# Ledger of designs, part 9: VH-VL binders against q17rb8r558to768

Target 1, 211 residues: q17rb8r558to768
Amino acid sequence: TAELSHLTKNVPIFVCTMAYPTVPCPLHVFEPRYRLMIRRSIQTGTKQFGMCVSDTQNSFADYGCMLQIRNVHFLPDGRSVVDTVGGKRFRVLKRGMKDGYCTADIEYLEDVKVENEDEIKNLRELHDLVYSQACSWFQNLRDRFRSQILQHFGSMPEREENLQAAPNGPAWCWWLLAVLPVDPRYQLSVLSMKSLKERLTKIQHILTYFS

## First folded at step 2 (VH-VL)

Design u12 (framework fv_umesolerbart)
Fold by ESMFold2-Fast, scan of step 2:
Structure u12 (fold): chain C 211 residues (1-211), chain A 124 residues (1-124), chain B 107 residues (1-107)
Amino acid sequence: as target 1 above (211 residues)
Amino acid sequence: EVQLVESGGDLVQPGGSLRLSCAASGFTFSDYSMNWVRQAPGKGLEWVSFISSSGSTIYYADSVKGRFTISRDNAKKSLYLQMTSLRAEDTAVYYCARDTYELWSGEYTYFDYWGQGTLVTVSS
Amino acid sequence: EIVMTQSPATLSVSPGERATLSCRASQSVSSYLAWYQQKPGQAPRRLIYGASTRATGIPARFSGSGSGTEFTLTISSLQSEDFAIYYCQQYNDYPLTFGGGTKVEIK
């Protein structure tokens, strides 16, 4: 819709956890400020808000991901169960406040397309290698971790034939980043990257460390 | 220096209640998942309960489910085990045990540090 | 639940000898297996995790091996302070389970 094209100023920000493109992010909302934020998002028809982790210096991190509301249940005791999925990534330009919750002016991020044929070939080779390593890591993961991952995030996405068709790159990269046991600082670093090659390289290093 | 100090163990009648505490020091308590593990006199180790670093994820052994409640207070750096409907087979030394630190705040659930234990005796 | 079986229940060895302790899981636990040492009147102490990784401060004479369902703890040259009860523990799935223990005592 037209309203979605102008979600860059005074965007409501839920300060809580990491969120990633295409990855489910189920939320149990009980704080009055966030219940108000969710209700406003639904009533205006945008059904979106930003998600950022906290930051000790700047209240919340400089990078985040938009969450799209798929379903919401308002409970009689004031809690809300909100099913969301990650959308576009963003960089924070200005911070603000509204009725107790944070807001931001933002700029959306997209991966820089690789145009050179040799670089595209090398990117596909790197992608296939890292995907194979990711599959091995997941299959060899502790049963309880694998069960929790499947419950919360679903199955690992399949490989995509065109690595650059989506503005944020392949969905499996973000699913994997959501489930890898790494420091939020590393996750933020990868989220902020505009290069699929750099993202795959960093993921490979993380997988090597844990495999 | 990492320290875990349990307290609250006592002699209790069958059907009674008791609250165990574990005071943590020497590390950032809110970064670690915590466990209770017990050991009956002359017997082996038995896992009792798990609580995640935030307190949002909790697991219990089937033998104590519905009777025991694990909780934590990160501001007070303390772990608790509320025991109700106590039975003779609950007689054991109860250990507070720390999960290995994870950057993701996930758990491995092997235990790098243990407290000295507190004895709970359930007898008439 | 995953049942952990340790053998033997009691192992009598002389100082300086090699001790080999076995731990078997009723289903695969990959390498998610830890070993603990417990001396009389004391809390357990971590020795090995990840089936084969020695914990900080643990002497080189202690080594762990195995994966899947069969695991071994080896003490290459037993010293007087090594006489204790040893427990294996799987952490692949809940509920977390321990073996019954192997008591290593002086022959």
Scores: ipSAE 0.000, ipTM 0.497, lowest interface PAE 10.8, mean pLDDT 87

Design u13 (framework fv_umesolerbart)
Fold by ESMFold2-Fast, scan of step 2:
Structure u13 (fold): chain C 211 residues (1-211), chain A 126 residues (1-126), chain B 107 residues (1-107)
Amino acid sequence: as target 1 above (211 residues)
Amino acid sequence: EVQLVESGGDLVQPGGSLRLSCAASGFTFSNYDMNWVRQAPGKGLEWVSFISSSGSYTYYADSVKGRFTISRDNAKKSLYLQMTSLRAEDTAVYYCARGEVTYYDSGTYEYYFDYWGQGTLVTVSS
Amino acid sequence: EIVMTQSPATLSVSPGERATLSCRASQSVSSNLAWYQQKPGQAPRRLIYGASTRATGIPARFSGSGSGTEFTLTISSLQSEDFAIYYCQQYNNWPLTFGGGTKVEIK
């Protein structure tokens, strides 16, 4: 739990784009401040940093996702390509600055487990229906767009037998949210949810709207 | 064009049973939650029952719980309400209503009605 | 259950006048409130959802406002087709509940 404690205060924040649990997020790092941030993350052994979208009133949004560094490619032009994957979601408690990049004190988010038998039955039925709608939506996209999605995000994850095994819910939900053409404010709202049922219902509404 | 057409309303004696139907067209029925809402003569609207898009989850108003059963057949694009032990207080126009979700707040369920049928009249009288 | 109270029960207005209808919830419903219009012999028609969002095809003269426990529906310049009964509905908590309605009638 010591490792987890060290990752909750003065966490470095990359202010750029949406990130989601289990979803790859490759980054092209040009700015000196972010090169420094990435270097420090590697040298300290944490190999993690937070990702948040910008906010017009605050410097960045109240919710984000941790990115885990998988690999770093140094290019001859001085650019770094950082291969990351989304980890735990978080809520921002306090904002700060360090050597030109943003920092935050954070609280990690986990889905609230559903224990009522009737609610679990409804959740499984809703999950299966929404997954089928998602597959249908994706297969009905024009070949060019489907190919682009596959190249950038990979294949849609398979259904998981136990919907509540992972603290962030099924991986396919986050893959789908990353590829759906929705407003970033809406994506941020879904990222902040602690209810799998609420998230599935919202995704279902989006799919119906864009069908 | 979205259409909901109710049928089955009739005059029935207290203690009797009646089955209402709602035929849906113009949309993918299996993608929407469905509801029954009633209105007694000269009175306001009262929500009666909810069924999820798949049919696995139902809710009922306390006034009808144990007496009414909501069901659906997605292949036939039809919604049903089986009514038993009918009372004079159940006299109303029964509307079939399609549910729509616009926003969710941290696990709170939200539901309003975007399309309604024209209703079917149920009269419970001796 | 959340009790919804609408006032006044009846509102008499002339064409072209402004009508203001009130809806109060017995506890907070956030912005999870819808407004419906019902004409004699017809099914209800959706006007507003999310307290202030107009449904597709609803004229700009209809506007909703409020949050928490107090909500208002305003019709800025009443047309002849606007004489009807208006219902508010909360969708924040189960069971779903409606107000008693406000009848808008010609003066």
Scores: ipSAE 0.000, ipTM 0.413, lowest interface PAE 18.7, mean pLDDT 85

Design u14 (framework fv_umesolerbart)
Fold by ESMFold2-Fast, scan of step 2:
Structure u14 (fold): chain C 211 residues (1-211), chain A 123 residues (1-123), chain B 107 residues (1-107)
Amino acid sequence: as target 1 above (211 residues)
Amino acid sequence: EVQLVESGGDLVQPGGSLRLSCAASGFTFSSYEMNWVRQAPGKGLEWVSFISYSGDTIYYADSVKGRFTISRDNAKKSLYLQMTSLRAEDTAVYYCARDLGYEYLPFYYMDVWGQGTLVTVSS
Amino acid sequence: EIVMTQSPATLSVSPGERATLSCRASQSVSSNLAWYQQKPGQAPRRLIYGASTRATGIPARFSGSGSGTEFTLTISSLQSEDFAIYYCQQYDNWPLTFGGGTKVEIK
């Protein structure tokens, strides 16, 4: 429903790892608080929760990504295997707690669309250049590492005809960010961007560093 | 010569507002990320806020969230910090500082600093 | 937030001596650490980034080392112009945080 699509208040937050739009995020859940959170999201029909990295001992980052539950397996030993995929990005407005897990009031993020034809042309040129660098980086990885990436994240998404069709920009950008060996600071910085141009520029810098 | 010049520092009463400006020269301002960093009298450096080169990405220190607003005008080559609900603990010299935005070095650390502008919050 | 702790708070040395300044992070910052020099009445000046890379124009007597949580700035033969306050800064995670500073003063 519209209400569920705009779940913005007292959103349950799983404080663990980075999550990105369109990228699979399989979770092995052990803690009772998170098993309760997952069970509750399924029973209420939302089938969504937020994912944020830890910022400090008692808090989490100002930006995160919603995870949509695709499937869940409750194991006899108390563990849960939860298949999720990244959805909308968000900014944290207010933090809270509920039954041992974190909650937040949030505001969803979308990329600001570029309207000017010259700017769109420049954006496309930058996109194509960075995509080529990404393909080269991935193809030059050792075969064992490439195989691991393919097993966990799937193949690199193809280029999209319309760079601004998706509210979070091209899927390959998020796939790449998930597989690149970069620290949480760079990951969080890129996740928080509302500009596809800024995101492509940052990714280009990272790829150049590893080239 | 690459320069950053802050202005706007003044004596203001608790609860008041003040706007700081930072004028950039000698480099392509629109290509660099910017920071505000403050230093209370006799104390160390404290990071305050960050803004990306386009203005689309912004971060704040917890101590100023909800009270301070960072912004930039690339056409005017200027960085701003709008301060509201000022407190005695906001008394400091405020520096604007350029984040290193080179193609080969994606690290975020300050390479060029202004001379600072003093903000005093007292009755 | 990552807490940066510098020691000692004050270091008294004579010109020509070796000065060693320490910086400790409350959690790993990899090599994402910078060092700055600040003289009275002046803005900070960048010395080192990436824990060990000397900034352009910085004399060879300044060297940085360390990774993870323990970092050191060394001035091998202290000159009169080196008496200042030195700050370390991590850029591994938001918010960016500075150490409390080490004042290097003449003995």
Scores: ipSAE 0.000, ipTM 0.425, lowest interface PAE 16.9, mean pLDDT 85

Design z01 (framework fv_zigakibart)
Fold by ESMFold2-Fast, scan of step 2:
Structure z01 (fold): chain C 211 residues (1-211), chain A 124 residues (1-124), chain B 107 residues (1-107)
Amino acid sequence: as target 1 above (211 residues)
Amino acid sequence: QVQLVQSGAEVKKPGASVKVSCKASGYTFTDYYMHWVRQAPGQGLEWMGYINPSGGSTKYNEKFKGKATMTSDTSASTAYMELSSLRSDDTAVYYCARDQYYYDSSGYLGFDYWGQGTTVTVSS
Amino acid sequence: DIVMTQSPSTLSASVGDRVTITCKASQSISSWVAWYQQKPGKAPKLLISDASSLESGVPSRFSGSGSGTEFTLTISSLQPDDFATYFCQQYNSYPYTFGQGTKLEIK
């Protein structure tokens, strides 16, 4: 949205876990610095902050995803329960600090649209094949694993008729990436991609290892 | 350390009911599903179902639907399994067992901790 | 229901032997198999999960392998403490089912 695209400088960053477009990310916040960050996000009306994983340099990753605050419960013990959902992806341009939490200047990412009709047809064929493989992988999981995934992440999203309608591509790709048991390095690599074709190809390769 | 402690042996007549308890300690009771498995004398293991202590949701082996009832008491960290309309072929050792909640392939799976078992004997 | 069939049902062996127990599923179950050891009068003990993942505290002489419909539990150098009954279990679909057991006894 317009409000999300305007929040690009001194963006507050929660350094914790991977987040993905359209995917729920419920948070249990204990630290006073993050409680302050969330309170400020609500008071300013943005109701958004960035989420990045940490890296080996005691820094945070070059790519992340914005989280939109849906609901907040402040508990008497100082804990906050925050319901969020992933929004736009971003690339970090500059790092900073504010009152104990990290900040960043960012640029939002979106997929590069394919305009050639033959390439769009090939992309749809790849999409349908990979979606079918994803459904097969999920249905062939142990009932227990499938139940746990459904409990934490919900159902796999349906296919979208227009693969390029959303700036981040089909929602099911992000749901799948959240549930696949892969190294965060691979997750971060896929999150940073601007090509739906490259993303589908990488997901296909990952599914092959688990099939 | 993790422990599952079950109630003592029961001797029942056909048609009676029995309720077996399994008290958990050494971990957060609501973080793990509790399963029930029985073993008839000289026979193999038979899965009965599970309960999720966090919400009380259950999954039963179809064979035990309407026969077994699984419940839990989160304040007491105790799971229960009740069998109704007992028959001689319900004579078995009944185990509670903790499931491992690792959805990734590198995690531990299966029943990592078991109760000591409760012998239920059904005879006239 | 998925039927798990173990072979052999009884196995006689000597200390120091390499022993292998096989488990066959009536349909493909990927790697969703666990192995348990049970001694008389005791509850089962988890040895292996996800076909090949050794449980913490289990001796390295125990190993598991297989995928699809055929799975094996191997003890590379049998010790006196290993004489017990062994069960495989599938987690692919409900109801969860166990093999009939393999009794490992002294030759």
Scores: ipSAE 0.000, ipTM 0.443, lowest interface PAE 13.2, mean pLDDT 86

Design z02 (framework fv_zigakibart)
Fold by ESMFold2-Fast, scan of step 2:
Structure z02 (fold): chain C 211 residues (1-211), chain A 124 residues (1-124), chain B 107 residues (1-107)
Amino acid sequence: as target 1 above (211 residues)
Amino acid sequence: QVQLVQSGAEVKKPGASVKVSCKASGYTFTSYYMHWVRQAPGQGLEWMGYINPYNDAPKYNEKFKGKATMTSDTSASTAYMELSSLRSDDTAVYYCAREGYDFWSGYDYYMDVWGQGTTVTVSS
Amino acid sequence: DIVMTQSPSTLSASVGDRVTITCKASQDVSSYVAWYQQKPGKAPKLLISAASSLQSGVPSRFSGSGSGTEFTLTISSLQPDDFATYFCQQYNSYPLTFGQGTKLEIK
């Protein structure tokens, strides 16, 4: 575990879209403010910045996800294509501005581990049920939609034997949230959860709604 | 529902200026660039530029630099495009259009929602 | 400037026909091409982005393909509601540029 305390204050925020742990988030950057932000992230060696959706009251949402820069492709006209992958989730504590882009003081989110044996068994049963529902939903999509999802996000991650090995829970949950056609308000609700049980339950409700 | 509502038709004399408005509703106005596109009678679409409503920063097609001025008013959720020194060849339908947006990606500079258009006629 | 050339300029087809419209870019635009439908007296409507990504609410009979410099819009089974002019647009380089349009006439 590395100490990232200096990445909790005045963190640069790209205000655009939802991002999720382990999920690719390719960005096409034209704006001078965001090109500056990305350049600074690379130069400081952090190679990270926050991603939040917009908010009507507070400029951007109270929850977001860090994006880790994997690669940058510079185009002839000065544009950049930035390959990123979602990292840690966060809650916004304070909002600010720097050189035209938003900043935030943040606290990172991690799932609360379930330690009781009976609760772990119930969690595994819920997980397996919801995973099966997700697979059925995806398999029943029209071929064109499935092909587009596979092209942009890749295949649904396989289920994990230890559901609590990762601080954010199983990767397939986040892959699914990235592809489900739901409003950011529902996605933010799930992103903000510290309980894998609550997240699986909410995902189940969403899948049932679209069934 | 996302909606863009533009101001009404204008008839102007050569040398005059015209200011077209575009009122946005149903989404966060500051989170999307607003593009301006014109279409001369019987012709194709021509991109004029965009305005970033977050910081009121415009980007113009070089052809329209010094001719068009794009601004935004965040409190009114309204974008404006003013065209100066009007000529007969400025007669066109002027559209505002919101930039595209993907739930997995950043900005894509296609236009997903369009205003109904404002007809500007320049007659001598 | 990137020039987008559409062919044909006008196309006449019957209901039920498979129709293809081609768009050629004067230089590489990767997959950054969108397709729009414009009905008489109306604003354009986005059909496809990123060369092949069908927009929500657009009928599945519409599809796009291509990358680099050649792009195609296909309507697999033409319906009367498809009477319109179709435009391609590149968004790889400034200025953003449109094709000159293809007018589809249903007979």
Scores: ipSAE 0.000, ipTM 0.427, lowest interface PAE 16.4, mean pLDDT 86

Design z03 (framework fv_zigakibart)
Fold by ESMFold2-Fast, scan of step 2:
Structure z03 (fold): chain C 211 residues (1-211), chain A 120 residues (1-120), chain B 107 residues (1-107)
Amino acid sequence: as target 1 above (211 residues)
Amino acid sequence: QVQLVQSGAEVKKPGASVKVSCKASGYTFTGYYMHWVRQAPGQGLEWMGYINPDSGGTKYNEKFKGKATMTSDTSASTAYMELSSLRSDDTAVYYCARDWYGDYDYFDYWGQGTTVTVSS
Amino acid sequence: DIVMTQSPSTLSASVGDRVTITCKASQSISSWVAWYQQKPGKAPKLLISKASSLESGVPSRFSGSGSGTEFTLTISSLQPDDFATYFCQQYDSYPLTFGQGTKLEIK
């Protein structure tokens, strides 16, 4: 319905980089079209816009993540410094244009909830194993690389007691995906997943490759 | 009622390619992964890979990388599996089978199978 | 790759018998096992998921058990319709793998 259509029609899209739920995405914006987009998001009270990577066939990818504006500084030299954090994931249904920037009609994604108690127990076991592997990978990185990650993304989020409390699963999975040195096609594939078990399994495979 | 209907039997010569289709009905096509499983005559079942029809994302068994290509057409609710550079040991019945998010990688519905015979 | 080994490869039984088919994984797969029935010329049919969860519409004479590396499919009172080949499948990790099959035939 129209009244339940909040931020699903003609959503402004910043075509630039991958974004992930709960992960900080600081932006240095130089382009007038995106400065306009950000100002409009603030003025309308939405304080959100979509982020998608470019795509050679469709101008931008079929999946992305909403960015919530936390703070913004419009500088006299034409730069904008925008502090954002990832929100809901989405699938693109229809592409459009508005005043030089892309727009989309979108559908939000949520993980399919596992309800069986034994399956939840096994999901926790997989989660704990993969989290341990992630911690080991991060702690064994060269100091320079670790420092760069901490500066840009902050520390790895702590484990969550309820793995399914958030519609996108545990925050640390997204933090890790943002920092892993993997191809954007791989990142986009993981972003589109609706299964926490599949996401953990794929992350485990990536970590094993870098071990 | 959920149905997966596959294309008819194929006879191919070595070196040729074959493309098998799997038409889904009775459910939301993009809500389920589609897997491909083959069975050589008198042999067991061999998993080939899956496609997520919602994203077009695929996962292949390493044995089939560079050999099989999985695609889907969401407007037609049809999944495809193309097998290239056919050899006699590719003679098998090829099945599509659906998997549901949250139920993990076991298959509640299967296509009827497509027999592919590779002979000179 | 996780190797699934079924035993026996063939089993002869009579209607009314209790029959047991075993599936052994080369490494621990917790409870992530499904069982399928396949009749000649037909696609496999799901019987059991998560080692012991009976699929809707499957007769209660079928049951599954096990965890870790050893899994069992039991038919408590064999019916004529049950003569078929049975396969186990692990879905703990990729690639997904099946047992070689157990052919259940009339004695």
Scores: ipSAE 0.000, ipTM 0.415, lowest interface PAE 20.9, mean pLDDT 86

Design z04 (framework fv_zigakibart)
Fold by ESMFold2-Fast, scan of step 2:
Structure z04 (fold): chain C 211 residues (1-211), chain A 121 residues (1-121), chain B 107 residues (1-107)
Amino acid sequence: as target 1 above (211 residues)
Amino acid sequence: QVQLVQSGAEVKKPGASVKVSCKASGYTFTSYDMHWVRQAPGQGLEWMGYINPYSGDTKYNEKFKGKATMTSDTSASTAYMELSSLRSDDTAVYYCARSGYEYDLWYFDLWGQGTTVTVSS
Amino acid sequence: DIVMTQSPSTLSASVGDRVTITCKASQSISDYVAWYQQKPGKAPKLLISDASSLESGVPSRFSGSGSGTEFTLTISSLQPDDFATYFCQQYNSYPWTFGQGTKLEIK
């Protein structure tokens, strides 16, 4: 995986939806170009590709997330269900094309570590406050909406003891962003952030709006 | 450099419709929501609604649902607001104004010059 | 709908004065308040966003403060160019609403 984590040039891009670190992203694929892309990812042993939303001016967005292929299910109707999970975030440096699907040269993103002791304490306080607000928002949803979220995204991840252990920050932030009914441009903006504090602040604002 | 330029003044009879245009320049048209705000003579500002040029989605103030229609043309970087079944109390200056699409950017940092719509018999 | 109430409705002042205009929201709106200046025959101009953030290009004599339900726009050392109507706007909840305006006129 060390070798595979350095895939940065001519990365295959599935142009479809938002994807986030640690969040499941099941795909329904039957277009020949994407079947070919998925097959190549499996055959080469990388078992991953990039996911970006469409963009009117540049074909696809400047930021995306790598998807790791976990399983492939073939359906009787000719459709394939590809079970994936979000991995590293990236910024697009150069766009290309290969056999009908998009490609990109990319650089991976990770959060900037906060080293100051007072800032780490403030970050923990903000984190705990926003996590509590997220739990309250989810628990106050109508049963139908909670059931749909649980079916598609699973349960909200638990709080992590070390907020900066993962390069993309706590998993629950990405789960929440995936389930909140917000404009894709907001989602892209948050995905591109390299500050956990900025991301928590933005999530808090979104939660307040829906409260 | 960055500006919104609106169409010229209109004089209409009661029952007519009017369509006001707002042409954006100097920025990426789809990166900002376009709002419409009116101001009756000597009165305050009233938000009518907005269009998201990226998705084409619209959101209207309840008072203007069924009366105002907002559209946009991304290739021309132009937003439109059509007001139907005009009444004398629709006489106002109509402004287009942009906001950011992020939750904490929903204030208006750039405004068109305004289009005066007069409804008279 | 959230109602924004400005006070005073009209304010007479002299050049050099310190002027304060208040805006009250009918319910808590956090810091989601903007302030605009409008001169006769012209479009409104953004002065302050997020209750206290000065817009680029706006003179430093303008400042905003407040949170929750009570907000204030202050002009230190009033200049002749500042005689205008001022509006607050909340953007916490749809529909976005404006205050009725405060007309700042020469004494």
Scores: ipSAE 0.013, ipTM 0.573, lowest interface PAE 8.2, mean pLDDT 88

Design z05 (framework fv_zigakibart)
Fold by ESMFold2-Fast, scan of step 2:
Structure z05 (fold): chain C 211 residues (1-211), chain A 121 residues (1-121), chain B 107 residues (1-107)
Amino acid sequence: as target 1 above (211 residues)
Amino acid sequence: QVQLVQSGAEVKKPGASVKVSCKASGYTFTDYWMHWVRQAPGQGLEWMGYINPSDSYTKYNEKFKGKATMTSDTSASTAYMELSSLRSDDTAVYYCARLEDYYGSYAMDYWGQGTTVTVSS
Amino acid sequence: DIVMTQSPSTLSASVGDRVTITCKASQDISSYVAWYQQKPGKAPKLLISAASSLQSGVPSRFSGSGSGTEFTLTISSLQPDDFATYFCQQYDSYPYTFGQGTKLEIK
């Protein structure tokens, strides 16, 4: 039911790694607290939970991404392999705890739509330039690293005709952010951006540095 | 020692604006949210909103949206709350208060001394 | 908005008495209630968070209880310094809301 897809209160949070819209995030779950969390997500029918990186001591970051459970494989040794994909981004409004795992009240993020026609034209030009730079960076990567990326993250998404059709912007931006060798603090900063232009500009700067 | 020190009392005419400051010391300014609460004479407490100094995110009580503007200056460890288009019913003591955003505490543990704003013709 | 209703509005008591102030929420707020003490001309002081967690430095004669929609602040052996106005506050949902206050005065 539609209301189940808009979970915003007491959202279970898996504190581990960065996650990004549309990007696969396979998880190996060992801890009893997280096995319980995932079981509850499946039993309630939401099949979603939040993912945030840790932030000093035992806290977690102010921004994260929802993970949608695609499948769960239970291993004989008590481990679970959970196939997930990134969904909506969120901002943390309130932190809590439940049966040993973190929870949060959240607000979903979406990009601010650009309406001015000259700005839309400039956005498309920037997008096309940065996409070409991203393709060049990936193709010039050593074969071993390129193969590892393809195995874990899949192929680079193709560019989209309508840059503002999705609330999180083009999928390839998030795929690229997941694979770029940048500081996690910068990855978190980009995840929190509500401007596609700002995100493309930051990505362009990073790609230029690695070229 | 955690302290929140607010600016002094203000007397304004209807239609004017006022900007109240709240200077923090004794802790890392960007680690805690700063809330604003007002209290009209002889009345209870009313929550206005908060600002997260680490990313400038603000959340307003709908009643104060378009009326109050919260900002912060991380280099000065100071939070600000500006009220525009003042009316006589804006006469109140305005407090800043620190909120611990950690594992569900969310209580306002340290408060400024308050700034009295009087709106009179 | 969640409405917080305190009772009584005014409470008269003597030093040494056990006093109880009640706070009722218009909907379930779990344990997300704080209690504050305010003396004339001063800022509020946090006494209790999460319905029952006593703030460091607050005397043990203060205690909080409750969950869901009904919460209680108790002062087990009233001292002269305790005559003040007390406010409950929910922080389950935005906007945060306060009770109207309970004035504790000398009998």
Scores: ipSAE 0.000, ipTM 0.429, lowest interface PAE 17.8, mean pLDDT 86

